# Designs tried in a protein design chat: VHH binders against Peroxidase 8 (PER8). Part 26

Target 1, 290 residues: Peroxidase 8 (PER8), of Arabidopsis thaliana (Mouse-ear cress) (q9lnl0)
Amino acid sequence: QLRHGFYEGTCPPAESIVGRVVFNHWDRNRTVTAALLRMQFHDCVVKGCDASLLIDPTTERPSEKSVGRNAGVRGFEIIDEAKKELELVCPKTVSCADIVTIATRDSIALAGGPKFKVRTGRRDGLRSNPSDVKLLGPTVSVATSIKAFKSIGFNVSTMVALIGGGHTVGVAHCSLFQDRIKDPKMDSKLRAKLKKSCRGPNDPSVFMDQNTPFRVDNEIYRQMIQQRAILRIDDNLIRDGSTRSIVSDFAYNNKLFKESFAEAMQKMGEIGVLTGDSGEIRTNCRAFNN
Below, E stands for the ipSAE of ESMFold2; O stands for the ipSAE of OpenDDE; V2 stands for 0.75 times the mean of E and O plus 0.25 times the DockQ between their complexes.

## First folded at step 13 (VHH; framework vhh_7b18_3)

Design l1 (from e1 with P104K; at its last look DockQ between E and O 0.69; V2 from the best seeds 0.79)
Fold by ESMFold2, look of step 13:
Structure l1 (fold): chain B 290 residues (1-290), chain A 118 residues (1-118)
Amino acid sequence: as target 1 above (290 residues)
Amino acid sequence: QVQLVETGGGLVQPGGSLRLSCAASGFTFSRYDMGWARQVPGKGLEWVSYITSGGDTEYQDSVKGRFTISRDNAKSTVYLQMNSLKPEDTAVYYCARYSDSGYKYDYWGQGTQVTVSS
């Protein structure tokens, strides 16, 4: 039921409206790409790409936002702005799940990443339960990560593309990489810098890609090879025999990385989608319809 | 209440320098990434510079090498040192706080005018 150009007949300007809203936010705030990548990943791996993550908790009902692993997800205002414009021109037509998918695709391109098509026709989920959230932390083993990605249909190469591609932009807080600062195998100059950055209270942040933090490119894999990965999971990818060659291939071939990342993002955007008469088209992305 | 107050703008000739300051209050300053954006006449807001709470910095290409962002967590202040100013740098400069969680994406100050002209 997903197809390219799903809205050509029912909302011709749908993708262009989303694109303009994303560009306006990105132009002033380059963290948009990191925010939308995280949003789509956290939405799609929890019961599919149905925008369940967007639902706000109420005093009577918690939501996926109530779970600590989702506390760092942001950028919901971008989705809201796109939805508001879309409801003015095409009422009750474009799903929030499709907005997230289109917005993330467009933000990747703006940050110098691959340009790729996405299929549309997703509908919005009717459930957002904290108990559904099963997200891995940054210190998991490669074996654990492979098992988790396999359970949602991804092979090892796709996993490496998504983990590194998701971390080529964005920040990590010091509490998430204390084990890296203590690792004598980490690049010694970066370790020393991080010890200084992480001094003091309030859990400071650093860029995960120490060289090109606002571009979607293969630099994160080059950082891994140089022993400069910030997160343990990223360092594990270059150290583990099951993933090492893939990291090397991406580090030395940016075109291969970008093609692999585009394919991986297309596949991720289609996990567990609702189509046809399933789900709903929310009028407010933060709340189920009445 | 989150407050960001920019100062230090003014008129300067091409090639000159200005230092902008942003006094922050109403939140735990050292927790947040900060930055600067500018509104060039006839355009929307465009990003200028970013500093993480851990001190990592990045700049848009057009200002790299000329502008330096810094922060003083003890004074809850962000600075933008602007050197080798060009007429195209003429804009209202806004200090920004970048949220890493929650519903509010970013917060902006009231802005300070920088005018670069002969």
Scores: ipSAE 0.753, ipTM 0.896, lowest interface PAE 1.1, mean pLDDT 92
Fold by OpenDDE, look of step 13:
Structure l1 (fold): chain B 290 residues (1-290), chain A 118 residues (1-118)
Amino acid sequence: as target 1 above (290 residues)
Amino acid sequence: QVQLVETGGGLVQPGGSLRLSCAASGFTFSRYDMGWARQVPGKGLEWVSYITSGGDTEYQDSVKGRFTISRDNAKSTVYLQMNSLKPEDTAVYYCARYSDSGYKYDYWGQGTQVTVSS
């Protein structure tokens, strides 16, 4: 099973190595936080946190990366770098799944988000199948989202923390929120700005969090209240009676958000994990050992 | 092939201004988020500024209010207007292209030296 300090006896520098790698990347590229958050989410909500997302597709064997919704996932090189260093000092010891978990945690903290501990001892999965990928789109209703999150053991508050928290950093392409640009309920000033931004060719991108796009904070929820949510799902969260109060609480209490987000991230990182003799410890995160 | 060429660096006194340019070629410029990073000798590369393909901008705290990033898609160029320069701003400045979705650098230029000294 998972435990704190899982590697204390087998690879004491495991977490520090991952942390250093993440910091180096984050220091020169603040988008790392958004990348890793998305990576972990896209991995964990699809058949558990087993690093199945990291598997490269081959001609003979497609993978979860083959799915369109995963096409924009980034950060693999960070995981690779960490894995490479770990394999030098602790061969076949630290799983890719744990690397993703640790890396994501550390990137959140670097971005001003909450600091939280994670239990480790995850093993890597032996399956990466495109058919397993069931991810929600940006225009999904709150009801649909609630149902989906409940199916994997998350309550409404955790859902709101993960959705908003995940969107408080990073960018969205214009194609994802065309419905919002046409929404008369959107802040008129922002709507005008987005119309201008999205007028250009090649599906331009904008910050989902218009104020602190590189910080993990509650700003996204304040923007929701201000009718300045970019994605429909974020707007839906403030408009829907089942989530409105949660959004409000997070918007006015960053501490509460951070605590909730930390808890949510910890919980998410433990979805369907493999432990013990299940799965494997990959030597290459992009490929199964056999 | 993808190419980024930085220009506009030089020697300026504290309080002075410089305008850096990054000419991009070999790719559909308007598709990509761009940014600037800088490296002080003996130190690692640090992020300075980011601009989405849609024109949203963000800055490192140390340069907020002093630096302005912008882009001209017609010219495939990203700019960094640097005002109120400080000795601490002395570094090699690199233009960077972010990959699709903007979650990593995938290309950067040779850099341009900025020296702020009295």
Scores: ipSAE 0.890, ipTM 0.942, lowest interface PAE 0.4, mean pLDDT 95
ESMFold2 (binder alone), look of step 13: mean pLDDT 87; pTM 0.883

Design l2 (from j1 with S30T; at its last look DockQ between E and O 0.90; V2 from the best seeds 0.84)
Fold by OpenDDE, look of step 13:
Structure l2 (fold): chain B 290 residues (1-290), chain A 118 residues (1-118)
Amino acid sequence: as target 1 above (290 residues)
Amino acid sequence: QVQLVETGGGLVQPGGSLRLSCAASGFTFTRYDMGWARQVPGKGLEWVSYITSGGDTEYQDSVKGRFTISRDNAKSTVYLQMNSLKPEDTAVYYCARYSDSGWKYDYWGQGTQVTVSS
């Protein structure tokens, strides 16, 4: 089972090593937080937090990375670097799944988000199939989202925390919010700006959080209230009666958001985890041990 | 191959200005977010500014109001206008291309020295 301080006896420097690696990357690239958040989410909501997302596809075997919705996931090099260092000091001890979990946590804190503890002891999965990948798109309705999140044990508030919290950092490509650019309900000034930004070739990117794109804070929810949400799902959260009050609460109470987000992240990080003799400890996060 | 070449560095007095340029080649410039980082000797790289491919910008708090990042897509160039320079801004400044997927990595130039001294 998962426990706090799982590596205290087997690899005492495990979390510090991961933290250092994450910091170094974050310090020079503040988008790391968004990257790792997305990575963990895309891993965990697909058959559990087992690092199955990290498996590279081969000519013989496609992987979860082969799915289009995962094409934009980043941060693998951070995990690789951490794994490499860990394998030097603690061979075959720290799972890739735990590295992802720890890394994501630390990156959130670096970005001004809540500090929270995570239980460790995860093992890596033995399966990575594209067919397992069922991720929601950015235009999904709140009702559909609620249903999807409930199916994996999340309530509405947790969902709102994860969706908004995940979008308070990072970028979105124009292709993801074309419907918003055409939405007359969107803030006119922002709409005009986005039209200009998205006029360029190669699917330009913009900050989802237009004010604090590198900070994990409640700003995204304030922007939702202001009709300045970039993605349709974010706009839907403030418009839908089932989530409106939650969005409002987060928008006006950053402390509440941070607490809720921390809980949500902890919960998410424990979805369908493998422990004990299940799965494996990969020596290379991109490949099964075989 | 991806190449980033920084220019525009130099020695300036406090309160002075510099304009850094980063000429990019070897990739589809308009696809990528760009930025600047700086490194003081003995310290790690520190993020300075970020510009999305769509033109959104963000800055480190220490340079907000003084530095302006911009890009010219036609020239595949990113710029950093540095005004009101302080001695604390002394560093090697690196241009960066930021990755947009799990299959790509960030790239950095060789850097250009900026020295602010009276």
Scores: ipSAE 0.918, ipTM 0.955, lowest interface PAE 0.4, mean pLDDT 95
Fold by ESMFold2, look of step 14:
Structure l2 (fold): chain B 290 residues (1-290), chain A 118 residues (1-118)
Amino acid sequence: as target 1 above (290 residues)
Amino acid sequence: QVQLVETGGGLVQPGGSLRLSCAASGFTFTRYDMGWARQVPGKGLEWVSYITSGGDTEYQDSVKGRFTISRDNAKSTVYLQMNSLKPEDTAVYYCARYSDSGWKYDYWGQGTQVTVSS
């Protein structure tokens, strides 16, 4: 079963090794937090947090990476580097699923987000099927999102924390928000700026959080209130009666946001986990054992 | 092959200015976010500035208001205008390309030395 400090007896340096690897990447490349947030979300909501997302496709066998919704997931080399060091110190001990969970937690803290504990003891999944990937796009209604999050055990407040918290860092490409540029309700100065940005070739990108794009903080909710959300789903959160008061609460109380986001991330990291003798401990995160 | 070549470094007194250039080749420049990092003596490589392919910019707190990143898509070039330089800015400055797809998420140039001393 999951517990705090699962590796204290079998691999005492496990969490510190992951933390150092993450810090070294983050210090030079602040996009690490956005990358790891997306990686964990895409792994956990697709048949549980079992690192199935990490499996590389082969010519014979596609994997979750083969699906278009996962094409933008990156940062796998961070997980590989941590795993390589862990295998030297503690062979066949620390799961890839735990590395992703620990790495994401540490990257959030580095970006100014909440510091929180995670339980460990996850084992790695034995399948990675493209057909299992069922991820929502950025234009779905709040009602559709509520239903999807409820189906994995999350209430509306947790959903708002995860959607906004997942978008307080990172970029969006122009193809994902053309409807926003045409929306007369969008802040007129930002709308004009985005129209100019999106004239460029090759589907240009912009920051989802226009003020603090590399910090995990409540600024995305302040942007939503000001009609400056980049993605339709984020704008819908301030527009919809079922979510607008939660958006407002987070916008005006950064501590409440950080506490809510930490709790949401802790619970997301425990979806459908494999423990005990279930699954395996991969020696290479990109491939099943044997 | 991806190639990033930094130029424009040199010796400058505190309060002075320099403009760094990064000539990019071997890839479709307009598809990628770009940036700068620096290696301060005795420390690791730290991020300085980021520019999205859509033109959004962000900076490390210690350089905000003093440094300006820009890009010229026609010349496949990234610039870093550095004003009000301080001795703490002394470092080797590296241009970076940030992958928005694929499995490798950054590429680095060879670097250019900036020295701020009296």
Scores: ipSAE 0.784, ipTM 0.906, lowest interface PAE 0.9, mean pLDDT 92
ESMFold2, look of step 13: ipSAE 0.783; ipTM 0.906
ESMFold2 (binder alone), look of step 13: mean pLDDT 86; pTM 0.864
ESMFold2 (binder alone), look of step 14: mean pLDDT 86; pTM 0.863
OpenDDE, look of step 14: ipSAE 0.914; ipTM 0.953
ESMFold2, look of step 15: ipSAE 0.745; ipTM 0.892
ESMFold2 (binder alone), look of step 15: mean pLDDT 86; pTM 0.867
OpenDDE, look of step 15: ipSAE 0.885; ipTM 0.937

Design l3 (from l1 with S30Y; at its last look DockQ between E and O 0.81; V2 from the best seeds 0.81)
Fold by OpenDDE, look of step 13:
Structure l3 (fold): chain B 290 residues (1-290), chain A 118 residues (1-118)
Amino acid sequence: as target 1 above (290 residues)
Amino acid sequence: QVQLVETGGGLVQPGGSLRLSCAASGFTFYRYDMGWARQVPGKGLEWVSYITSGGDTEYQDSVKGRFTISRDNAKSTVYLQMNSLKPEDTAVYYCARYSDSGYKYDYWGQGTQVTVSS
């Protein structure tokens, strides 16, 4: 079972090692928070938090990384570095799934987000199948989103916390919000800016949170209210009657957001986890042991 | 191969200005988010400024209002205009190419020394 301080007896430095690695990366690259948030989300919502996302595809065996929705996931090198250090001091002890969980938590705190504890004791999965990957796109309706999140045990408030919280940091490529650039309801100044940003030959990236893109805060919700959401789903959250009040509450109460986000992250991190004798402890997070 | 070459560093008095340049090569420059980090001797590398491929910018709080990051895609160059320099800005400044969906690793240049002293 998952428990606080799972490694106190087997690998006492486990969390500190992960934290140090994450800090070093975050200190020089503040996008690490967004990267790890996305990583954990893309892992956990697909058949549970079992680090299946980390498996590299091979010629013989495709993996969850092979799916287009996962193509932009980053942060693997952070996990690898942490795993490498852990294997030196505590071989075959700390799972990749726990490393992801701890790393994400720590990166959130570094970015000014809530500090929260996580239970550990996760094991790594033995399956990484592209067919399992069912992720929502950025233009999804709130109704569809609610249904999807409920299917994995999340209520509407938790959903809003995860979606907005996940988008209060990081970037979005222009291809993801072409519909927004054409939306007359979008803030005209922002729309004009985005048109300029997105006219390049490639698929440029912009900050989803236009004010505090490296901070985990409630700013994204304020921007939603201001019709300055980048992604359609974020705009939908403020426009839909089922989520509007939640967005408003978060927008005007950062403390509430942080508390809700912390709870949501804790809950998400425990989706479909393997414990006990289930799964394995990978020695390489990118590959199954066998 | 990816190459980042910083120039423009030097010695300036407090309140002075410098303009750093980073010439990038070996990759499709306009595809990547770029930035600057700095390192004081004995300390870790710390982020200073970030510019997305779309041109959005962000700064460390300590340099906000004083530093300006920009990019010229035609020249594959990222710049850091540093005004109102302070002694605490003294560091080796590194240009950074940040990872994206196509490449998962960040790159830094060799760095350029910036010294702010009376």
Scores: ipSAE 0.925, ipTM 0.960, lowest interface PAE 0.4, mean pLDDT 95
Fold by ESMFold2, look of step 13:
Structure l3 (fold): chain B 290 residues (1-290), chain A 118 residues (1-118)
Amino acid sequence: as target 1 above (290 residues)
Amino acid sequence: QVQLVETGGGLVQPGGSLRLSCAASGFTFYRYDMGWARQVPGKGLEWVSYITSGGDTEYQDSVKGRFTISRDNAKSTVYLQMNSLKPEDTAVYYCARYSDSGYKYDYWGQGTQVTVSS
């Protein structure tokens, strides 16, 4: 079973080692938080938080990384570095799934987001199949999103916290929001800026949160209210009657947002976990054990 | 292979200015976000500034208002204009390329020394 402090007896420095590795990467590269948020989300919503996403494809076998929706997931070397140190101190003890969970929690706090505890005791999955990957794109309706999040146990408030909170940091490429540039309701100054930004070759990127792109805070919801959301899915949250009041609540109450986001991240990190005798403890996060 | 070469460092008095350049080669420069970090003596490597391939910029609080990052995609070059320099800005400055996909998510240059002293 998952519990707080699962490694206190078997690997006392586990969480501090992960924390130090994440801090060292974050201090020089503030995109770490966006990378780890996406990594954990993509891992957890595809057959549970079992680190199946981390498995590299081989010449004989594709993996979840082989699917286009996962092409932008990065930060695997951060998990590798933490695992390498943990294997030196506590061989075959700390799962890759727990490293991802702890690392993401720590990166959120570093970026000014909520500090929260996570339970540990996850074990690593034994399969990574491309056919398991079912992720929604950035233009889906609120109704479709509600259905998808409900199917994994999340209510509407949790969904709004995860969608917006997951986009308060990071970038989007121009190909993902061409419909926004054409939308006359979008803030006219931002729309003009984006038209200029998107003229470049090779599908340029912009910040999803135009004001505080490296902070985990409620600013993305204020941007939504101001007609400045970059992605259609984010703009839909302020447009749709089923989510509009939640967006407003988060926009005007940063504490409420942070508490809601922390709770949502805790819940997401426990989807479909393997515990006890299930799964394995990988020695290399990129590959199944012998 | 990816190469990032920083130039423009040197000795400057407090209040002075420097412009760092980072010449990039071995990749499709337009596609990548770029940035700067610095190694302050006695401290770790810390982030300074970021510029997306679309031109959005952000800065660490301690340099906001004094430093300006820019890029020239035609020349495959990123710049850091550093004004109102303080002794605390003394560091080795590194240019970075940030990948938004794949196995390795950042690449670093060899660095250029900036010294702010009288």
Scores: ipSAE 0.707, ipTM 0.881, lowest interface PAE 1.5, mean pLDDT 91
ESMFold2 (binder alone), look of step 13: mean pLDDT 88; pTM 0.888

Design l4 (from l1 with S30N; at its last look DockQ between E and O 0.68; V2 from the best seeds 0.79)
Fold by OpenDDE, look of step 13:
Structure l4 (fold): chain B 290 residues (1-290), chain A 118 residues (1-118)
Amino acid sequence: as target 1 above (290 residues)
Amino acid sequence: QVQLVETGGGLVQPGGSLRLSCAASGFTFNRYDMGWARQVPGKGLEWVSYITSGGDTEYQDSVKGRFTISRDNAKSTVYLQMNSLKPEDTAVYYCARYSDSGYKYDYWGQGTQVTVSS
């Protein structure tokens, strides 16, 4: 069972070790926050927060990493480093799933996001199957998104918090928002800028949050209101009647956003977790023990 | 092999300017986001500036308004124009590649020394 301070008796330095590792990476690379957010999301919404995403594919066995939508997920080296240090001081004690959860939390805080606690005691899954990966694309409708999030126990507000919050940091490649560049409803200045940015080959990237791309804040929602959303889903959130008011509330109240985001992250981090005797504690986050 | 080579460092007086260059090779430059970090002796690496492959830029608060990051994809080079330099800017400056596809690796150059002193 998940609980606060799960490692107090078995590995007291567990969270501090993860935090230190995350900080070191974040300090030189501010994209770490976006990376870890995406990692946790892509892990948790696919059959639960069991670190199944971390499994490397082999010639004999593909993994969730083999799926195209996971191709851009990064931050594995951070988890590996944390795991390595933890295994030295607390062998076979801290799960990769918990490392991801703790790391993501800490990275959010470093980026100016809310500070929140997480319950720990997660175990690592024994399955990583590409067929399990059902992720929404950036052009998905709000209705479809709502349905998908409800299927995993998220309400509309939580969805808006997770989608926007996840996009307030990081980059998007031009291929993901070609429809937006052609959208006459998009801010004309931004549209022009994006046309220029996306002119080059090799699918250039741009900040989704054009103002504070390294900060976890409500800026992305303000930009939505300003018709400056990069991804279609973000634009849809402000245009759709079922989510418009939520977007507005977040846009004008950063405190509310942060609180909602913290709650959403806590909730997400507990989706389908394995505890007790379920799953395993991996010694290598990229591979099953057996 | 991925290679990043920083140049342009040197000694300048407070208020002076330097232009750092980072020549990249061994990868498709225009696919990758780039950036600069700096390290003061005895301290860790500190992020300074970031530029996406699409040209969006971001800066550490301490250098905003003074530093400008840019890139020339044709030359596979990223630049850091440093104006109004302060003694606090004294550090070894490193160029960094930030991969956004697949398993992500960061690469750093050897660094170039920037010294701001009267």
Scores: ipSAE 0.886, ipTM 0.940, lowest interface PAE 0.4, mean pLDDT 95
Fold by ESMFold2, look of step 13:
Structure l4 (fold): chain B 290 residues (1-290), chain A 118 residues (1-118)
Amino acid sequence: as target 1 above (290 residues)
Amino acid sequence: QVQLVETGGGLVQPGGSLRLSCAASGFTFNRYDMGWARQVPGKGLEWVSYITSGGDTEYQDSVKGRFTISRDNAKSTVYLQMNSLKPEDTAVYYCARYSDSGYKYDYWGQGTQVTVSS
């Protein structure tokens, strides 16, 4: 039951309201795109795009937020603000899962990435369990990544678009790339810079895309070619024979990357969705309805 | 109780320079990315500059090459050196702390006025 323009009859301003909220946050804080990309990915790959990630834990019941891999997910207040406005205009109509999808799409465009349509009509999940969270770390092998992405319906090209595209914005903390600093094949000037950056206490951060950290573009793939990838998983994409040619294609053709990334994001946004009478329309994205 | 206090604003002529400071307290300063935004009265905040806790910097296009962000972790202070100021740089400048997790991902100071009058 996903379709373009699902809310045209029931909440005509739905997408424009979300877009305005996202723009206001993005205009002052360019990290919004990285936050929403991570939020949607972490939500969708855990039992589908049903906004289960948004549920706050209680003293009696943990949630997906209780898992360490989700500790860095942020931007929930953007979703809350959009939901609050939508409830004033169209009570109990627009799902939190659709808000996340629309917000992420809009934030990508704001950051210079592709402009693409998303289908809507998602409903919100009724479950958020820590044991469902199965997310990969930044040092996994390409083979492990290929297997994981295939299990949710993605081929190798889609995987490379999502991994690199998800890292063209955002930061990484020094604890996540100590192996890169030790790698003599890493670009020597960047490696020296990172050694200095990482000497400070409290796990400092650096941009994952050292050249265009706030733009969704193909620059991360060009950095991979130049031995300047920050994370091991990103460096592995250029070193592994199964992914190397795809990295090169994206590095030398930004249009191809943007088209591939848009298609990958559309596919990701439709994993395991609830539609029709399944699930609910939450009134508060942080909590299940009564 | 996060506190960010901006100082160093004032009136300057076009082409002049100012150095803004942001004194931070109430948190472990060197854990957080920091930045600056600015606001013309009656409008929303627009981002100006960002510095990671590891020292990486980025700027909006209109100020790149003219503005320099820096931080001093020992003093818990963020700076914005503004050179070659233009009338369109007139704004209230706000210091920001960027959280990398959770429910509140940015915090803002009270602002300092910069006026560039031709």
Scores: ipSAE 0.783, ipTM 0.902, lowest interface PAE 0.9, mean pLDDT 91
ESMFold2 (binder alone), look of step 13: mean pLDDT 87; pTM 0.881
ESMFold2, look of step 14: ipSAE 0.765; ipTM 0.902
ESMFold2 (binder alone), look of step 14: mean pLDDT 87; pTM 0.881
OpenDDE, look of step 14: ipSAE 0.881; ipTM 0.938

